# Designs tried in a protein design chat: VHH binders against RNA polymerase II C-terminal domain phosphatase-like 3 (CPL3). Part 14

Target 1, 181 residues: RNA polymerase II C-terminal domain phosphatase-like 3 (CPL3), of Arabidopsis thaliana (Mouse-ear cress) (q8ll04r923to1103)
Amino acid sequence: FASQKLSLVLDIDHTLLNSAKFNEVESRHEEILRKKEEQDREKPYRHLFRFLHMGMWTKLRPGIWNFLEKASKLYELHLYTMGNKLYATEMAKLLDPKGVLFNGRVISKGDDGDPLDGDERVPKSKDLEGVMGMESSVVIIDDSVRVWPQHKMNLIAVERYLYFPCSRRQFGLLGPSLLEL
Short names: E, the ipSAE of ESMFold2; O, the ipSAE of OpenDDE; V2, 0.75 times the mean of E and O plus 0.25 times the DockQ between their complexes.

## First folded at step 7 (VHH)

Design T2 (from S20 with S58Y; framework vhh_vobarilizumab_d1; at its last look DockQ between E and O 0.06; V2 from the best seeds 0.00; counts 0 for: pae E 15.1 > 2, placed apart)
Fold by OpenDDE, look of step 7:
Structure T2 (fold): chain B 181 residues (1-181), chain A 120 residues (1-120)
Amino acid sequence: as target 1 above (181 residues)
Amino acid sequence: EVQLVESGGGLVQPGGSLRLSCAASGFTFSSYWMAWYRQAPGKGRELVAGIYSGGSTYYADSVKGRFTISRDNAKNTLYLQMNSLRPEDTAVYYCARVESSYGEGFTDYWGQGTLVTVSS
């Protein structure tokens, strides 16, 4: 019986990585980021990226490469984001350069979003409609529990990964960011 | 005020071509991702193509090899070249500005749309 792998659904933002727009980064941090990124380019596994084409910095969570490698052996991996398909596609390429981990299993909810539904503050809910298989066989890793109202039992809540100061501000957190440490 | 105005829609025969344009104003066009969406009768709105500020592009599988998205930042204009059109391409096509919020992209402005009808 070819043991059917369980499905692992992975959130992107604040779970696997943290991104910030160029204009959200203060001048004093830009130089630091540039230096760090230059150093990062020399490493066998990169974690800090400056994407000119997207106008943003992206920092991968420490240990992400090891995590993805191990997880891929045990699970069928899926990416899930509330963002649009453009961003999801780029992040998928970043996290899976060889295309072997996700193989198109990327869910983005932002494609159908009518921005007219006003309150940006209302967290959109996630569901498993795009994930093939029995719901009981799905494990979800996400920093946000509230977005999974129907799948709380499948959810492993993880601590938010916030690297950039602007991301900390978004969540009302005080103190220095990981960038500043 | 942010404005997006589509043009170039119309009636075309199967196998024909159209070029859509979207004139943008009220914001720094060159700094934003832009996209084309379409909505067919009785169907939901779907992403057709996207282009980043740096020029990287994305295409839906249904239009790959047939459609080309491009932008002219000097003219604040987004384009969609549609070749080898099919009846299934019949839809209202929308120009959209794509914003990113802390890494996640979302559409924050839409045009009024332009109708493309592919029929024999």
Scores: ipSAE 0.026, ipTM 0.314, lowest interface PAE 5.2, mean pLDDT 88
Fold by ESMFold2, look of step 7:
Structure T2 (fold): chain B 181 residues (1-181), chain A 120 residues (1-120)
Amino acid sequence: as target 1 above (181 residues)
Amino acid sequence: EVQLVESGGGLVQPGGSLRLSCAASGFTFSSYWMAWYRQAPGKGRELVAGIYSGGSTYYADSVKGRFTISRDNAKNTLYLQMNSLRPEDTAVYYCARVESSYGEGFTDYWGQGTLVTVSS
């Protein structure tokens, strides 16, 4: 029965990491990414991953490992993504390979493996009401303010992390991505 | 209430062209990423093309160079120009509003779809 911690709810995409599907990456950038990934494997904490089974590249935001270590001492950590359950599960394993940071506190919004249908409701926002284990006071870190209509006073908005060229294009930003610098 | 209404589908021979339109209402059209998805018989729905509010575009590899997505913010209308059509392009095409601030994106509203058939 130790002291209770505040909850910290973390968004995944563009907050902790940036992912790009293989078909969104040009051949010239794919060659650069493979070289960078080979070099990254030799580091004690990796930041660049190639996932064949999901067909995607994932780049972690710099400083994430130190952040998670420190945050876990102060907060009960939760992941919350609008991505589907399969993606959320894989990213949680990536960020927490020992399963000791989040302990299954991972919230996703999509159906596993199913395509979206015209009459299937897809949630438009994130909401913590009814989430098991939620404390009365919470801090939220997310790059998107719009998705938190219910908890806007608890939100710390962060600069969107855009590593891949396709992600900058997705948000209509001109100029090179971090990969291209 | 958000409404997305597609039109312009039909039957066309291989190598032909079609232009799809999507009339949008009930939201600030110019502020959203919009997309076209398609669903072939017996298959899952797939992203075909997307366009951000700033004008940046995305295309699936299977349609790159043949399809062009565009928008007219004055008319609140999304377009898909489809050229050099192939039998494998046969599908119901859906207009979608996509929340782009999540990285992977998710579609929060769909149209009812318009059928495109490419045969013979």
Scores: ipSAE 0.000, ipTM 0.134, lowest interface PAE 15.1, mean pLDDT 79
ESMFold2 (binder alone), look of step 7: mean pLDDT 84; pTM 0.849

Design T3 (from S20 with S31D; framework vhh_vobarilizumab_d1; at its last look DockQ between E and O 0.17; V2 from the best seeds 0.00; counts 0 for: pae E 14.8 > 2, placed apart)
Fold by ESMFold2, look of step 7:
Structure T3 (fold): chain B 181 residues (1-181), chain A 120 residues (1-120)
Amino acid sequence: as target 1 above (181 residues)
Amino acid sequence: EVQLVESGGGLVQPGGSLRLSCAASGFTFSDYWMAWYRQAPGKGRELVAGIYSGGSTSYADSVKGRFTISRDNAKNTLYLQMNSLRPEDTAVYYCARVESSYGEGFTDYWGQGTLVTVSS
């Protein structure tokens, strides 16, 4: 019999990383980011990326590389995002450049259905029915409890990672972001 | 409360022109990607044109060279200039606010729509 690890389902945004579109970043902050990105290239593990084709900056949460290495030894890793397929694919490549962590276990909900169907202001939720049929064998890490109405007993909620000022504004938070500190 | 109010629709002959306007209120207009969608009778809505706060634009292939999206951040107004109109452009046109935080984004608010009819 092949033994199976427990599954670990990881949210992407505000859990493992924070992304911001170019047009969401003020020019003075973009100048700082460009300097930081140049310096980051000299480090053994990168945490700050500029994606021209998606028009965005992405900052990885501190400690992510060590976390993914250790978690992969204990769990079968899955990514689960409300983002679209292009974004999910690019972030999976970023987090797993050798392709050995997730092996295609990447779920994106941002393309589901006609975007014009129903009230787009109603929050979508995540569930595991389309991923796996056995909820008791899974651990979920996500910054948002609300998106998991059926799986609260499996959820480890983490503090939102808010690096960019625009991300704090998105959640209605005042005060400086981590970029500004 | 977010509001998007379209105007400028009407009946036009093939080859004619119309300019649509969308007055936006209840949010920081300059922070959002804005878009025009259209829905022909019996069909789903499709993206026609999008514009970022910084003025960068994107167009459906079917309207490139004929339609121009623009915005006036001082007036919180989105525009669509439609030239060389064809019968297949007949649709209800919707102003949309697009959440652009991640990738291609998704529309979180719609206007009521304005009907454009191109008949020959």
Scores: ipSAE 0.000, ipTM 0.122, lowest interface PAE 14.8, mean pLDDT 79
Fold by OpenDDE, look of step 7:
Formats: structure tokens, C-alpha cells, sequence
Structure T3 (fold): chain B 181 residues (1-181), chain A 120 residues (1-120)
């Protein structure tokens, strides 16, 4: 029996990585980031990126490469984001530069908006409609439990990955950011 | 107030070309990602093309090689050059501003749309 792999659904933002717009980063942190990024470029596996085309910094969660490698052997991997396809596409390329991990299995909810509908900033819920297979065979990794009201039993809640100060502020957290440590 | 106004839609024969424009106002145009969406009759809205603040572009597979998205920051204008048009390209085309706050891109403003009809 060709054992069908279980599906693993992965949230992107604050789960696998943390991003910040250039203008969301304070001047005092910009120089630190630039130096860290320069050092990161010398590493075999990079975790800090300055994307000029997108106008944003992206920091990958520590251990992400090892995690994805091991997970890909056991699961069929899916990316799931509340962002739009523009964001998801670039993050998928970043996380899967060879295109072998996700192979187009990327779900983005930001494209489903109706201009006549209310504020697009209102939190939306996620579902498994775009994920192939039985729900019982799906594992979800996400930092946000509230966005999965119908799939709580499938969900492994993880601690938010917040690298940038602006992201900590977004969630009302005090103290220094990982960038500042 | 943020405003997006599309123009350039109309009736065209299969194989024809159109150029859509979107005039933007009320915000710093150059700082934002922009995108074109379309909605065909009886179908959901879909992303057609996007352009990042840095000028890089992304296209739906269905329009790749036929459509070109571009921007003129000096004129606060977004463009969509559509070549080799097909009947399945018939839709209302919407200009959209994409907010990328906290790294997550989402559309926060839409234009009223412009109708493109491809028919013989």
C-alpha cells in the first residue's frame, strides 16, 4: 500500500518567519540589521533578508531549514497565509528555492476579498477547502488558534516568532525584541 | 482620501490589445505594491498581475507572456498592457492597492473597475 503522506499545513507570518516594512524599522535598528544581514550572507544557510523589491526585511525562524527538510520526508507540505498571492509567492520562493517542497501548494486568502465587503483588515478565518485529502489526515502548524475555528483538533499551536520590534508592538508585547537581544 | 480610478476598458476582438490605466491619488504611490484583479461573470475575483514597490512583477499563469503590468511613479499611474486577448479574458478589471504592513500583503483599496469584453 503506497502510504499516502499526511498533509502538513504551515502558516507563514509569525510562524515560519517574521517580516517588517522598511519604514516600520527604526533608524537605530536599521544599521544593526544591515550588519547582521551582511554577516548572514556569509553563512551556508541564510535567515535574514533585505528585499529591496518588496521594501521589507524578512527573518526566518531559527531551525527552519532543518524543520522543512525533516517535515518534507514525512508530510506533503502546504503553505497557508492570510496575505495575498504576491506575498505568498515570494515567501514560497524563499522557503523553497528549488521548488521541491511545496510545488504550488500555497494558499493565500488575501485574493478572495470583495471590494464591496467591509474592511479587509478584519481578521478572517482559515479552512482546509484548498487542501487535498481528508481532514483527519491534516496537521496544521500556526501561531494563531482563533483563525481555525473548525479545525482546532488538527492544529498544533506554536509560539509566535517575533523578531522585529514593530511586530512585538503589534501584539502589545513589552520588552526588547529578538533583534535587540 | 485614497482614490483609484481605472480607465481603458472596452470591446475588443480576440487577438486584440488593450491598455488599462489606473490613476492613484491620496497616498504616496511609490511606497505601495499595486495589483490588477479581474472578475468574470459568475466567477470569483482573481489576481491578474502585481507589481512591488521596487518594480518587480508577478503574473497569473493564465496571462503570463500576454499581459504586462507597469507603473509610473511620477504620474501616480498603474498600467496593464493586455495583448493577444482571449474571450476568457472578459471581465471587470480592478486596480488595487496592496498594503504590506508587518510583512503581510493585503488589498486595502479598490477601484470601481473597468469592463473588458473580448468578443468576435
Amino acid sequence: as target 1 above (181 residues)
Amino acid sequence: EVQLVESGGGLVQPGGSLRLSCAASGFTFSDYWMAWYRQAPGKGRELVAGIYSGGSTSYADSVKGRFTISRDNAKNTLYLQMNSLRPEDTAVYYCARVESSYGEGFTDYWGQGTLVTVSS
Scores: ipSAE 0.689, ipTM 0.853, lowest interface PAE 0.8, mean pLDDT 92
ESMFold2 (binder alone), look of step 7: mean pLDDT 84; pTM 0.842

Design T4 (from S20 with F106Y; framework vhh_vobarilizumab_d1; at its last look DockQ between E and O 0.01; V2 from the best seeds 0.00; counts 0 for: pae E 19.0 > 2, placed apart)
Fold by ESMFold2, look of step 7:
Formats: sequence, C-alpha cells, structure tokens
Structure T4 (fold): chain B 181 residues (1-181), chain A 120 residues (1-120)
Amino acid sequence: as target 1 above (181 residues)
Amino acid sequence: EVQLVESGGGLVQPGGSLRLSCAASGFTFSSYWMAWYRQAPGKGRELVAGIYSGGSTSYADSVKGRFTISRDNAKNTLYLQMNSLRPEDTAVYYCARVESSYGEGYTDYWGQGTLVTVSS
C-alpha cells in the first residue's frame, strides 16, 4: 500500500546556499575563492562552485548533503525560489545531481513571463497556491518569515546563510562574512 | 505593519549639509538596531552608519567625521546628519531596521529611500 509523505518546501537562497555574482566579489576575495574551490574539488562532496556561464560563485550551507539525504526519506521535497528559471534549474541540478530528490518539484517565481498578472507594484510574496492542496500538510523552511504571510503556521524559520561579503552588506550586517573568516 | 519613511533628501552643493529623518511605526522602535544604507546607481547597497539599541554607533570609513547617526526613541525617529557633503555621497539613502535578537544583527525591513544629490 502506498503511503503519502508530508511535503517539505525549501527556500534556496540564504537557506540552503549563498550565491554571489563575479562583479560583486572583490579581487582579493576571488583569489581566496579560487584557492578554496581547488581544495574543494578534491573532496567527496563539494560545497563551493564557480559557474562561468552564470557569472556566479555558489557556496552550499555546511551539512546540506546529509540533510537532503535524510529529509528525502521523510518528506516529498520541493524547491521554492524567487530566482529566475535558469538559476532555479542550475541550483536544482547542483543540489540533486542524480535527479532523485525533487523530481521536477521546483518552483521559480522570478522574471518568468506572466501575461495575465504582471502587477509590478505588488510586493512579492511566497504562497502555496501553485502547490496543490497542501497548506495543512506541508512544512516550509525559509530564512524569511515575512515572505510567507499565508503559511506562518507551517514555517520553520532558519538563520540566513551569508557566506559572501556582498551578501552580508545586502542584509546590513556588521563584521566579516564567513568567507573572510 | 512595519513602516520606515525617509525624508530630508534633496539637491545640495558640495560642502553643504542635509539632515535625513526616518519615521518608524508598527514595532517597538527602541528594541531594534537601526541603520542608514546608501546605493549609488550600478552599485550594491552599502552600510553608512549603524546605531545599536543601546546607543553605540558605527560608521563607514568614508563618512567618519562628517556624518552623525542618532535616534529619538520617544519619537520613533532615526536621523542622519550629513555635513561636508561631497559629490561621492550622491545616492539613494535607505533607513533600515536591524533585528538583533540572534546577536548577529540582520536587516529585515527597508524604507523606500530618499534621494540625495550633491552637485553644482
């Protein structure tokens, strides 16, 4: 008999990973990143990636591989990002190289064409309308509470993962980033 | 609803002064760290000055000695006194609320910004 898993909706940015564009990274930090990437390539599970075609660095949150393996046994996993389709696709491939975790359950809401609803004055928020019938049976993990106005009871808020200096500046945090430590 | 409303921006000549204000509502103002950020065209937002709930301040090196951040908790208002303005200070200035409950201080609300232009 088939048994339905609960759904786990995972935010990408600042929850599972942190990305920075090449032009947002100072030259001295890029030098450090290239050395760290070289060392990381020799490890069984990588956490630091350089994407030339997107012009980005991406750093995975520590423990992500073990988390995804264990969570996939308990939950039906979904990715939800406000990033565009290209970014969402690349991050899903990165997190699921064998294609066995998400099975196409990737929601991207950034920069997609929507000829019927394009009201740019409305603040963007996340909701589960595109995820059929799951409001009471879903757990959401996200670093931001306010983007989930309709699902606060389902949300587990996590500390933002801010590896790159530009990301700390974007969120107004004092002191060095994790890259700088 | 949390609101941060900046005012006091405008056009000023080099060497001039402006005082920015940020009216805060919808939260216990005195319990939060507050900050001013700025963003020039084509650049990311950068921290200008911060003020902790206990009143301690910090400043970007580029504005030390010229800018003064302050707060009036009775009026729920954050201020930035900007003296000796330079063309390089031209930017949109944002008021920001910084959540301090976790000890790291992260910005969770932004104002809409006020434009400061320093030119002849």
Scores: ipSAE 0.000, ipTM 0.114, lowest interface PAE 19.0, mean pLDDT 79
Fold by OpenDDE, look of step 7:
Structure T4 (fold): chain B 181 residues (1-181), chain A 120 residues (1-120)
Amino acid sequence: as target 1 above (181 residues)
Amino acid sequence: EVQLVESGGGLVQPGGSLRLSCAASGFTFSSYWMAWYRQAPGKGRELVAGIYSGGSTSYADSVKGRFTISRDNAKNTLYLQMNSLRPEDTAVYYCARVESSYGEGYTDYWGQGTLVTVSS
């Protein structure tokens, strides 16, 4: 019996990666980011991206490439974001440049409007609507437990990935950011 | 060969309107992000508006509510409707193709630009 793969639902923001708008980044950090990004382009696996067309920086969580590769062998992968469709699409392309990991299994809950107008600070609820399969066969990885009120038993809570200072501020955290370290 | 050719620039009074066009050729237009940039005298080039292949749009704060980016994939044409123009909108406007493959989000092709002058 070809055992059907379990479904793995992956949150994007603060789980797999951290994004910051250009205007949310201080001038003093911009130069650092540019240098880091330049260096990152020389690496076989990149983790820092500057998206001019989206007006944002994106930093991938360390180990993301290895994780996705291993997970894809065991699970049918799904992306889930509270961002808009445009953002979700771009992040999917980033994480799956060949289109082999997600194959269109991307759920976005935001409006198809301006990708820069997203507010991730507003708590919203997620559900497994659109994820095919039995709920008992779904594993969810997310930094936020509260957004999954009906699927807590499926949820593996992970530590938030906050790379940018503005993201730390968003969650009321003090101290230096990973960017500053 | 990829080509982008802007048109529609000119002299306009403050409060006036212009519509820029960009004719694209040499690639599958409908599959790409497209954007308008502008460069004012003595300033750097800045993003004005972007549009995804699916039609979603993004705008600089300075033009939000006044400018509208759109595309006609059947005609391989990008548009920028500019209303309520201001002197500070004076610049050379560039059409650009945005490549987002393999995690890249950068402009890989530019047009030659069209001059927009807003002056009384």
Scores: ipSAE 0.009, ipTM 0.266, lowest interface PAE 8.2, mean pLDDT 88
ESMFold2 (binder alone), look of step 7: mean pLDDT 84; pTM 0.847

## First folded at step 9 (VHH)

Design U1 (from T1 with S31D; framework vhh_gocatamig_d2; at its last look DockQ between E and O 0.73; V2 from the best seeds 0.00; counts 0 for: pae E 4.5 > 2)
Fold by OpenDDE, look of step 9:
Structure U1 (fold): chain B 181 residues (1-181), chain A 120 residues (1-120)
Amino acid sequence: as target 1 above (181 residues)
Amino acid sequence: EVQLVESGGGLVQPGGSLTLSCAASGFTFSDYWLAWYRQAPGKKRELVAGIYSGGSTVYMDSVKGRFTISRDNAKNSVYLQMNSLRAEDTAVYYCARVESSYGEGFTDYWGQGTLVTVSS
């Protein structure tokens, strides 16, 4: 019985990875990041990226590659982000360099906005619109529970992955960042 | 004040070409991603093309090979060259600034739009 794969919906930012704009990184941390990134290039599985074309740093959550590999065997993988398609597109390429994991199954809510509508940065709710299959067969992994008001039962809440100091500040967190540790 | 002003829209025949321009002001243009969106009557707005600060580009599948997004940082302008236009390309086209703060990338400013009509 070719067991029909369940669907796994994955949030991107603060779930699978953390990104920071270049100007959001302090000068003192930039040098550290550059050195770390250089070292990371030598590793078979990279986790730290300096994207000049995007003007941002991206750090993948530890264990991400193993997770995606295992998950892909059991689930049909979907990416879901509140960001726009420009970001989602590049992150999808990053996470799936061979294009075999997601195969275009990327949802970006930031593109649905109306220019006449208020700030698109206003938190919007997520739903499973566009995700194929029965809702009962969908598992959601996200750091933000509040964005899934209708699908709480499908949701596995994970701890936010905050690597960059600016991301910690964004959430009002004090203390050193993972970058600083 | 951030401003985006589109121009270049109009009526064109199928197979024709049109170049849209967007003049930006009020921000450090070179630091931002830019995008062209379009909205056809009765349809949702959709991303047509995007260009990152580093110049890399993204296109929706239906316009690949036909449309080209480019930017001129010296002129604070982004362009959309549209070739081989089709009836289904008829829409109001919007220029947009994309803020990449905190990673996710959000469209935070829109132009007023320019109408492109492709009709015989």
Scores: ipSAE 0.788, ipTM 0.894, lowest interface PAE 0.6, mean pLDDT 93
Fold by ESMFold2, look of step 9:
Structure U1 (fold): chain B 181 residues (1-181), chain A 120 residues (1-120)
Amino acid sequence: as target 1 above (181 residues)
Amino acid sequence: EVQLVESGGGLVQPGGSLTLSCAASGFTFSDYWLAWYRQAPGKKRELVAGIYSGGSTVYMDSVKGRFTISRDNAKNSVYLQMNSLRAEDTAVYYCARVESSYGEGFTDYWGQGTLVTVSS
């Protein structure tokens, strides 16, 4: 009976995948990525995508397909992103091409803001406000601990997934990215 | 300075049509996703339609088949063709830029809005 499943809330960026715009990828890496993407297409489960319509590369964290399959049997799955609905729609389709894992349980926060307020953007925290029954029966997987001030006991923190060099620079990190290894 | 300037709003009867335009400046237009949002009196702002840098489109269920978003990268402009307008489409419509540079998309700039009123 599905009414007794616990909920699993999954952060998208740097938890399940890493994305980079075409213009954020250095020329020395572009050829490598295109070769890797071509080879990846021949594998039973793809992990590297070149999305012309979004202008974006996306690399899935290793093991994601097996994880999602197993987690869906144990939990009611939810996606959570600070991205807007345009981004959330495409990432949900990528992670759930058959539409059977999330069933519309996608939270996107990047459409927020007051166009007339004039305030400079402030850092935003994540919460489950407005999600019926979520707070007492939920597990959260996210790479960012500090963004969940209200749900610390439900959070499983994971290592940030940084495949592209531009993503390492975004977080001020030195050394090679996973693409460069 | 990023600027988004909407135009084309006005008063229209139910069943009528309007074309909204948004002129963009201050950024490399073709690199960004664009969207139209709306905010009706007493309601939260909501996405109406979006168009990716590669040209694919997304629509709210309530506007599918009635509204069409398009972009012209040569003119740095995005448009919303609104047909078969209904009273519930009454809102201030905002042109918006969607940033995707940091591994996810978020709407980071809105225009000042253009009012669409649908009434008899």
Scores: ipSAE 0.244, ipTM 0.681, lowest interface PAE 4.5, mean pLDDT 83
ESMFold2 (binder alone), look of step 9: mean pLDDT 81; pTM 0.808

Design U2 (from U1 with S101P; framework vhh_gocatamig_d2; at its last look DockQ between E and O 0.63; V2 from the best seeds 0.00; counts 0 for: pae E 3.2 > 2)
Fold by ESMFold2, look of step 9:
Structure U2 (fold): chain B 181 residues (1-181), chain A 120 residues (1-120)
Amino acid sequence: as target 1 above (181 residues)
Amino acid sequence: EVQLVESGGGLVQPGGSLTLSCAASGFTFSDYWLAWYRQAPGKKRELVAGIYSGGSTVYMDSVKGRFTISRDNAKNSVYLQMNSLRAEDTAVYYCARVESPYGEGFTDYWGQGTLVTVSS
């Protein structure tokens, strides 16, 4: 096969999937989730996971498996998340169980940070310089434009994937989430 | 309200052992992921070990087999047993409660740290 020259940098949360901790899910929704998860387990390509060891639900965006397969043929795939390393490692395993898509190309909280820029009062941003290469060689897919002050020309912004009600509330949105529909 | 207090740091010789403790208060301890991080002088803070709410553990490669993280939900405490210590393990060790694993604008809660010095 041909060497992949361009890089595709993928955000995780609200771009490829949506997660919610057990304590963020109301009892009425938990009932629905458990039924949906049981049915989903019988399908060849899973999209809904209950991770007891992490205390977490994760729902994959529809079409993600086909997208990753096709994108991996055209791009060198990278994950870049503002999430912590523990979570990012688990999500990378979930998205790439055979370890053939990302090959360790996962950037999480602390991997690209400057300790002085890590002041907890200062909002964080993502920056590819120093960790990958020049901007003209990458395509970025992320639901948040704000986190990319230096790479906007490379960014394809996508609609936030908000499956769980708690995620909608976190972004200040009213009305039902995708789970509730 | 939320408090994390580390203890158990000190001076040890290479090959020695220490147990770090972190006493937590002000939250439902069993619901959260806990982690130990460390920061050596002039270096960035790095993950050492984590323990999920369900009890599974993760370790940095350089400490795997030498360090053990554990939690006691009845005592609201998380521990780091450090064996076979090396000079490069010298750092301030921080206990952390993971607030937002997805990075959604919440900051982790940190203790003030406890110093571990490994030298002969």
Scores: ipSAE 0.355, ipTM 0.718, lowest interface PAE 3.2, mean pLDDT 83
Fold by OpenDDE, look of step 9:
Structure U2 (fold): chain B 181 residues (1-181), chain A 120 residues (1-120)
Amino acid sequence: as target 1 above (181 residues)
Amino acid sequence: EVQLVESGGGLVQPGGSLTLSCAASGFTFSDYWLAWYRQAPGKKRELVAGIYSGGSTVYMDSVKGRFTISRDNAKNSVYLQMNSLRAEDTAVYYCARVESPYGEGFTDYWGQGTLVTVSS
């Protein structure tokens, strides 16, 4: 009998990767990033991307390719992000260039805001609406526990992946960024 | 002050075409992603199309092949060309600046909207 795969719900930002808009990167870091990205292009598995078409840098968490490969064998993979659909779409393509891992199982909440319904800048909570299957069969990987108030038991909290200085600043962290190391 | 001002809305027959414009001011236009949203009566606001600072575009499925989003950085403007309009396209269309596409992604500024009515 074919065992049904469990569902694995993956957050994108600060979980699988870290992104920064071009204008969020200081001039002093730009050259460093360009050099690193150039070097990265020579690697079989790239982790640093300069997306001119998006106007942003994206750094994948180390080990992400191995993780996705292994996870895909055991789980039905879902992306779930508080980012907008524009971004989520591109990140899904990045993480799944062949379209076999997620197959459209991408949820983005960033576009659900309505100014009439409140402040769109207020952190929203995530839920498993739209995720197929029983809740008991869902595993969630996310750096943010607070966004899953109803699904804490499904959640595997991971350390935030912060590569860019602007991301560290966002979380009030001092010291050098991974970019600077 | 950041401002987004939509124009171009109106009444159009099914199958017709309309071009929406959004004039932006008060920020470095070329650095931002922009988007068009729409809200029909009794429905939630939904993303129609987005355009990255680099010019790449994304569309909701129902408008693919019919709508085209574009931007002119020299004019600080974003456009939505709408072809083959349908009754279900009737909505108030909003221009938006995307401040944070990732993380707690949100649009931080909206225009007042322009009404598009598709009716025979």
Scores: ipSAE 0.265, ipTM 0.642, lowest interface PAE 1.6, mean pLDDT 90
ESMFold2 (binder alone), look of step 9: mean pLDDT 80; pTM 0.803

